# VH-VL binders against q9nrl2r1430to1533, part 48

Target 1, 104 residues: q9nrl2r1430to1533
Amino acid sequence: GGVHELSAFEQLVVELVRHDDSWPFLKLVSKIQVPDYYDIIKKPIALNIIREKVNKCEYKLASEFIDDIELMFSNCFEYNPRNTSEAKAGTRLQAFFHIQAQKL

## First folded at step 19 (VH-VL)

Design k191
Fold by ESMFold2, fold request of step 20:
Structure k191 (fold): chain C 104 residues (1-104), chain A 123 residues (1-123), chain B 107 residues (1-107)
Amino acid sequence: as target 1 above (104 residues)
Amino acid sequence: QVQLVQPGAEVKKPGTSVKLSCKASGYTFTHYWMHWVRQAPGQGLEWIGEINPRGGTTNYNQKFQGRATLTVDKSTSTAYMELSSLRSEDTAVYYCARGTEWFQKPGLYFDYWGQGTLLTVSS
Amino acid sequence: DIVMTQSPDSLAMSLGERVTLNCKASQSVKTYVSWYQQKPGQSPKLLIYGASNRATGVPDRFSGSGSATDFTLTISSVQAEDVADYHCQQYYSYPYTFGQGTKLEIK
C-alpha cells in the first residue's frame, strides 16, 4: 500500500513495456483486426490498462497487481496457439516478469 | 530513403562458417524487425529467422536453430547472419528484409529487401 | 510446418486478361498471408499483406482475398511488366513459410 510499493509497481510495468516481447500486450486487442478475440477472452487486460490502474492507486496489495499481470499472460495463452509469435513473446515476457517480481 | 546493402557474393567450403552482413540506412534501425530469407537456385523462398534490433530478441526457423545466429550492431545499423557447418545445400541467395515496427506482429510484411548475397558452398 | 501450396505452377496470359493465382494453406492461417512479386534476377517486392491490404505504391489492378486456408491474388488486367514469380507467405505461426511460387508469363 505505501509510496514505495506504488513505485515498485510502476517500475515493473516500465520494465515490461521496455522488453522486446511486450508488443502483444501494450494495448487491448482490436476487435476489428481480431474479430473473435472477445468471444473467447472475457476479462481483457493490457499493459496500458494496468499502468492506468497503478496511476489511479487501484491496487492495494501486490497480489492484486500480480493477478492482473498473470491474467494478461493467461489470456495470451488461451487465445494463441503455442507456435505463434504472440505465444512465444508471452512465454518470454512471463519468464522475465517472474524474475522481476522478486522486487515486490 | 530506405536501403539494405549486402555484399554480392561469398564462396565457402563445406564445414566452414560464413557471416553475412546487411547495412541499413534511411530509417531508424532499432524500430523495425529484421528478417533473413534465402532462396536456393530454382527454389522458393525460405525464412531463416528474425531479430529485433531494439533489444536483440531472436526467433529462428527450427530448421536453422543451432546453426544460424542473428546479431546486430546498433552503432553501425548493421544486421548479421552467421551460418555454421556449411553444406552444399546451403548454396543460395541470402536476403535481409525489413519487417514491421517492433510493436506489431513480426512477419506482417517485408517491405524493403537487400539485393541478396549469393553464397556458394563447394569443395 | 504450415505448407503453402500455390497453383498453377506457371501460367501464360494475354495482355489485359484477368488472372487469379491461388494459394492454399495446410491449416488455417486466419488472414495472416502476404503476397510478393519477384521479377527475374531481382529481390521480392511486397504486393499484399493481411490477405487483402495493398502495399504502398502497388497498382490498383492487384488485389488479394481469402481467409483460413484459401487465398487468391488477382490481377484485373495483366500488363507486360507483371511478368514475374509470385509468392504467397504465411506469418501466422513459426516457421513463416512461402509457397513454391507461380510464374506468370505473357503469351
Scores: ipSAE 0.726, ipTM 0.912, lowest interface PAE 1.1, mean pLDDT 93
Fold by OpenDDE, look of step 19:
Structure k191 (fold): chain C 104 residues (1-104), chain A 123 residues (1-123), chain B 107 residues (1-107)
Amino acid sequence: as target 1 above (104 residues)
Amino acid sequence: QVQLVQPGAEVKKPGTSVKLSCKASGYTFTHYWMHWVRQAPGQGLEWIGEINPRGGTTNYNQKFQGRATLTVDKSTSTAYMELSSLRSEDTAVYYCARGTEWFQKPGLYFDYWGQGTLLTVSS
Amino acid sequence: DIVMTQSPDSLAMSLGERVTLNCKASQSVKTYVSWYQQKPGQSPKLLIYGASNRATGVPDRFSGSGSATDFTLTISSVQAEDVADYHCQQYYSYPYTFGQGTKLEIK
């Protein structure tokens, strides 16, 4: 039920954070370091935000959780060209996520 | 203090392979990216690739893709670069260099460098 | 690949003079540029990262500036120990690439 789903979301977030390719996604992009980021990305999100939402039981459906994770990757690919370290990390992490998400 | 120790020199024939070592100390080996950069005599620097010792994730310069292999031995805090199908043009000093922490953008800087290994490829 | 072109290739300055080294990227690399100092027979040493951030232990006379395609490393008052090759590097995209280097000598 809902308790099992919450535990699954928590575990998946932990696995994503521990992944080598999590560094672009651990926290929101710094406006100081990337001044134009928020001019382009209108729905910023990161793993720490997703983790908080999980802890607050804000996800009622697995699809809602998945949507936020996919948004996170979408933002990365929208802002970063394919040959950047962010995009390369995002590609690998998303592939990992898709495999793990099948267990939800 | 942070130290990266490399052998002084290697001599190889064309077509052979070499595996260069870089022993790290003075910091937590698995917490920082490790990079490899070479410098041909009298030339500039050329980036070869990077490895995250934590999970083993690598990124390569496509120029070396399929010919360079980066690995680590966590138990000895040693990074390795293997280069196959050696050519005379591979003659250079090969450096290992510590990068950023695993949770930071790789490539931001290389703050500590080994002394380099001179690889000579000649028939 | 992004090409980093440094200028000049070499220069000789008198002690105490202001030194300006330039680095031009073939396309915008935003502020993702680092500078390294390499003294004769030694490994490179980090000076600047993120275009303008001085690395730990680097003297105040070294400064970096620039964005997009044009970057500059400045030595406000060159010292004898500053004799070295200087390398710029971009880390905006793979592969990371370096300039060809600038050789700084003292007259």
Scores: ipSAE 0.897, ipTM 0.951, lowest interface PAE 0.5, mean pLDDT 96
Fold by ESMFold2, look of step 19:
Structure k191 (fold): chain C 104 residues (1-104), chain A 123 residues (1-123), chain B 107 residues (1-107)
Amino acid sequence: as target 1 above (104 residues)
Amino acid sequence: QVQLVQPGAEVKKPGTSVKLSCKASGYTFTHYWMHWVRQAPGQGLEWIGEINPRGGTTNYNQKFQGRATLTVDKSTSTAYMELSSLRSEDTAVYYCARGTEWFQKPGLYFDYWGQGTLLTVSS
Amino acid sequence: DIVMTQSPDSLAMSLGERVTLNCKASQSVKTYVSWYQQKPGQSPKLLIYGASNRATGVPDRFSGSGSATDFTLTISSVQAEDVADYHCQQYYSYPYTFGQGTKLEIK
């Protein structure tokens, strides 16, 4: 809760977006480019959506924010095998997130 | 006009290393993945690795077991591939190739290629 | 590693004929396949990406199709300048791998 906590969420999202490995997570997966994605992933989420939720103060607890970020990575690992570029990016970005999230 | 310029040839002895260059022009260097691909004489194409010039993130073909190192120099728009512990089997033409924009899946396409450097590894 | 197997290894065609080149992946690569043309002594040139998207400047006679494991490159009316090796490549998973190539010649 509070304004300073929401500013910390925004700062963390900005750092995630800036990271080289953010490319699979910037916006929702295109159904045109990946037709079966939404048959497998039922709770899609992406950084642009999370950032909008921060801007609209939709996160009441830090745990809710963290859960959405972890859902984003979990979706990546569920859909993408370990040896794909998306999974490699997800692994590195998640590690980066865990370091930064310790500061929340 | 997009161009990737590579030196034409290098000759090295086994056990040494080489650092191959690829000078890019005609586009924003940091906005696109860069890939390295080799082709032994009379053989097919073999992907070596990729680098994101924006932050330096790399992904390698495991076959090269830490022998290959990809780097960039943003100030000169130049990509480098260093290959160590050279063997005669490393004799090949080495291409740099521009990949997709940084926000897309790397490897989607290699739309511009250098003319290649012929590396000969011989005692 | 995902093995990309091309067929035929080579073929000779008359000018104007329709040719289909095949590429089979050892496991599903979804639509993550590209095709390259390589003329003798030259660097590869991108033809098709995403299985079916023609790259800029590639003539309309080239088309690609397929998904999962079976992919084709079609040249609707072969021209003399199409003499080349043709390579498919998957970019679904690391390492990215190329097929061994199909050599196209004119009779």
Scores: ipSAE 0.712, ipTM 0.910, lowest interface PAE 1.4, mean pLDDT 93
Fold by OpenDDE, fold request of step 20:
Formats: structure tokens, sequence, C-alpha cells
Structure k191 (fold): chain C 104 residues (1-104), chain A 123 residues (1-123), chain B 107 residues (1-107)
């Protein structure tokens, strides 16, 4: 664990960010662009926030890290209907994440 | 200056395939989504699909039922749209159009367009 | 698929008049609508995105408004160079879809 897990989290976040389908998740949703987002999503999160938490060593367990990532996807699917570009991107990125998470 | 250069015209027989090219210049090719849109004579615009040249991710209009394939050649900054099993109804001007940056919502806008390739499908 | 219906199909206006083009979505697309201008023999040109944001270089006389299902492109004072087909497009969901277009002519 420890340093090894931290490095793994960092690397996974990097891979997620670099993925073509990361665009919905790079930063928090803009309230200006999506005025009702925060009326619906009560625990907003994004990859930049997760990256920051990783850098601050806030994840003591892999499950905590995974929970935040899954929350990110859950928020996406809660707000965005299935055929939206956000949901489609989220679906693919989540699948990618699940594969990569097996390495944790 | 951003430019998207397309061949002027293609003539094909029904049942065949065509691969249309779109050479991009004046910007970082891999940094922006590329879209394909067609316009049949006297008709409106129809979105075919999009590709992220960065990683090759694609999204398609299911109307084409897998007949359309979007690819890119990053080394030449060229986007391709292959359409198989051509029908007379595929006769149209096919545009490539630059979309948003890779980190933005695709489809938000198409800010630069090629001049289009007229594809004529006839016996 | 979301259907975008434009109205009118065509219109002829006098120079300097206010032009209003409408676009109706078959379901809510929030503000995810763009407008394009297509002059005869040319490729489309982006005018408006996000329902109301004017693209770079677009004259101030063009404006967009609307949300959910009803959208409008307005030309405050139509000019001769505005003769074109105008297309609305939704990007709320796949596939992106366009209206059938409105043809604007000058009397």
Amino acid sequence: as target 1 above (104 residues)
Amino acid sequence: QVQLVQPGAEVKKPGTSVKLSCKASGYTFTHYWMHWVRQAPGQGLEWIGEINPRGGTTNYNQKFQGRATLTVDKSTSTAYMELSSLRSEDTAVYYCARGTEWFQKPGLYFDYWGQGTLLTVSS
Amino acid sequence: DIVMTQSPDSLAMSLGERVTLNCKASQSVKTYVSWYQQKPGQSPKLLIYGASNRATGVPDRFSGSGSATDFTLTISSVQAEDVADYHCQQYYSYPYTFGQGTKLEIK
C-alpha cells in the first residue's frame, strides 16, 4: 500500500484525464452553463478534485479512491440521459476505469 | 488560418464504398473534434459522426447503421469518412467540420467547415 | 431522434426589417442549440452556439434566444448579404440533428 497505492492512484488519474472521454469530468460542471446541475447533484466531483485529493494523500484506502471515481460517474449518469454525449463518454470512461482499477 | 480541404467530387456506383478525405491545416489537428455532415440536394444538414483525432474515439449517427467509418491520419492531419454500401440516397455534399477542443463538449459548435465533397451515387 | 422544426420554410424581407427565424425541438434540448448561415454555393457558417452566444466575427445584428423547445434567431436589421439558408442544430443528444432550414431572401 502506501507509496505504491498513491503512485497507482496518480497514474490512474493521469490515464483518465488523457482519455478522449474525460472532457465531462476534467473539472466541476459550470453553474453558468448548467444552471440546474447543483440542484440535482449534491456531491459534485471531478478529476481535478480527485487529483488534488490524491496529491494531498487523502485516500488511505483504494476503496476510498474508487468511491470518488464512481461518484463522479454516478453524478454523470444521474444528470445526463443515456444518449447525451456526457453519458456516452461517461460510459466508456467508466469501463476504462474498471479495467484499470483491477491493477489497484 | 484554419483550413479544411476536401476533394471537389466523387462519383460512385450503388453498392460500392467511398472514402472521403479532409485535410486540416492552420491548427493542431489532434486538439479538436472533427465532424462530418452531409447535405442532400435541396435538403437540410445531416450529422454523420464525430471523431476525436487525439485518441480516435468516435460517435456515429445510428442512421448509417455502421456504414460510416471515421478515421484520421495524424501524420498528415487528415480526417477520413468511409461510407459503404452506397445508395442513391447517399448523393449529397459531404462536409468535414471542425468542432470543439478535446476537453470541451462535442457538438457545441462547428466553427470551420470544408468546402464539401459532392458525392454522386448513380448507376 | 430529436426533431428540429424551423419556421417559416422561407421568407422574403425588405432591407432593414427585423427578421425572426424560429426553431422548435421535439423535446427539451435545454440551451444546446446552434445556428448556422449558409449562403448559396457555400458551406455553413457558425452564427450562434449555446442558444444565445454569438460566434466570433458575427455581426451584432444577429442574436439568438430560447431554451427547452423554442428557439429564435433574430436579425435586427436585415442586410443584402444576409440572403442565405439558416439552420438550427441541437447537440443535446445523439444524434445531433438539424432543422430543415429557413430560406431568407430580400424583396
Scores: ipSAE 0.909, ipTM 0.955, lowest interface PAE 0.5, mean pLDDT 96
Fold by ESMFold2, fold request of step 20:
Structure k191 (fold): chain C 104 residues (1-104), chain A 123 residues (1-123), chain B 107 residues (1-107)
Amino acid sequence: as target 1 above (104 residues)
Amino acid sequence: QVQLVQPGAEVKKPGTSVKLSCKASGYTFTHYWMHWVRQAPGQGLEWIGEINPRGGTTNYNQKFQGRATLTVDKSTSTAYMELSSLRSEDTAVYYCARGTEWFQKPGLYFDYWGQGTLLTVSS
Amino acid sequence: DIVMTQSPDSLAMSLGERVTLNCKASQSVKTYVSWYQQKPGQSPKLLIYGASNRATGVPDRFSGSGSATDFTLTISSVQAEDVADYHCQQYYSYPYTFGQGTKLEIK
């Protein structure tokens, strides 16, 4: 909720974006490049959108912020088979997120 | 002009290790994935693994997991592949190849290749 | 592992003929297929990525098509410099795998 918590959310998002495995999550999946994505994923979300929500103070609780980040990963695992580069990136970035989130 | 420079040949005994180098020039080394691919004499191409030089993230063909190690030296724009516990079956030409930019799906294309290092593993 | 099966294993063509090289994946790889040309004694060279996108500097006579499991590389008018092995590769899932290659020769 407060200013220090919002700064922590921003720092966490910066760390996620900086990570090598952020590449599938930087922005929403292109409907042109992946036509069936939005038929399967009902609640799309990406790091740029989460960062904007932090900037607009749209997260009232830390759990709401964490839920959006976890939704981002669960979308990845729902759409992508586990042996794809996207799923492996998601697995590693999610593990990194869990470590960094302990700092909240 | 993008170049990937590899030594021409290496000869090793079974049971030893080798560390193959790939010196990149003509582009920003940390912005692109680097891949390693081998080709045994008269055989097809076999992907070994990839590394993101930006932070060192690797993905390996499970066939080589535990034997192959991919690293980079950002200060010299050089990628390395170390292969341990060498066997005669490891005799092949080993290529480094530049992949896509780090923010794209890796493996989309390998647009520049080194000339390859012929590794011969023989008693 | 996804197996990429190329056909034919080899073929010989007259100059100017149209040639079609086939590549079949053991399961869907969507459009995540690239094609490489490897001339004798040389490193592979990228021709096509994303099933149908021609790489920079590749002559217009080369084109690719296909999706899911069936992919083709077409050379509309074969030239002498096209003598090479041609490899398809999937990059949909790990490990990335190549077909065994098709050897193209000129009669």
Scores: ipSAE 0.712, ipTM 0.904, lowest interface PAE 1.2, mean pLDDT 93

Design k191
Fold by OpenDDE, fold request of step 20:
Structure k191 (fold): chain C 104 residues (1-104), chain A 123 residues (1-123), chain B 107 residues (1-107)
Amino acid sequence: as target 1 above (104 residues)
Amino acid sequence: QVQLVQPGAEVKKPGTSVKLSCKASGYTFTHYWMHWVRQAPGQGLEWIGEINPRGGTTNYNQKFQGRATLTVDKSTSTAYMELSSLRSEDTAVYYCARGTEWFQKPGLYFDYWGQGTLLTVSS
Amino acid sequence: DIVMTQSPDSLAMSLGERVTLNCKASQSVKTYVSWYQQKPGQSPKLLIYGASNRATGVPDRFSGSGSATDFTLTISSVQAEDVADYHCQQYYSYPYTFGQGTKLEIK
């Protein structure tokens, strides 16, 4: 049920954070470091935000949780060309996520 | 003190393989990216690839894809670069270099370098 | 691949002179450029990262500037110990690429 799903979401976020390719996604992109980021990305999100939402039980459905994770990756690919380290990391992390999400 | 120790030299024949080592000390080995860069005699620097010793994730210069293999031994804090199908143009000094921490953008900088291993490939 | 082109290839300066080394990228690399100093027979040493951030222990006379495609490493007053090859590097995209280097000598 809800408690089980919550635990599953928590565990999945932990696994994502621990992944080698999590570095682009741990926190929101810094406007100082990337001045034009928020001109392009209108729904910024990161793993720390998703973790907070999980902790606050804001996800009632697995689909909602998955949507936020997918948004995170979508933002990465929208902003970063394919050959950037961010995009490469995102590609691998997303693949990992898709595998783990099947367990939800 | 951060140190990256590499063997001084290797001599190989064309078509063979070599595995170069880089022993790290003075820091937490698994917390930093490790990079490999080579420099042919009198030439500029060429990036080969990077590895995250934490989980083993690698990124390669596609020029070396399939021919270079980066690995680590966590128990000995040693990074390895294996290069196969050696050719004369592989003659160069090969450096290992410490990169950023695992949670940072890789490639931002290489702040500590080994002394390099001179690889000579000749028939 | 992004090509980094340094200029000049070599230069000889007098002690105390201002030295300007240039690096041009074949396409925009934003500010994702680092500079390295390599003295004869030694490994490269990090000088600048993120185009303008001086690495720890680097003398104040070294400074970096630039964005997009044009980058500069400046030595305000060149010293004898600054004799070296200087390399710029982009880390905007894979593969990371270096310039061909600039050789700095003292007259």
Scores: ipSAE 0.907, ipTM 0.954, lowest interface PAE 0.5, mean pLDDT 96

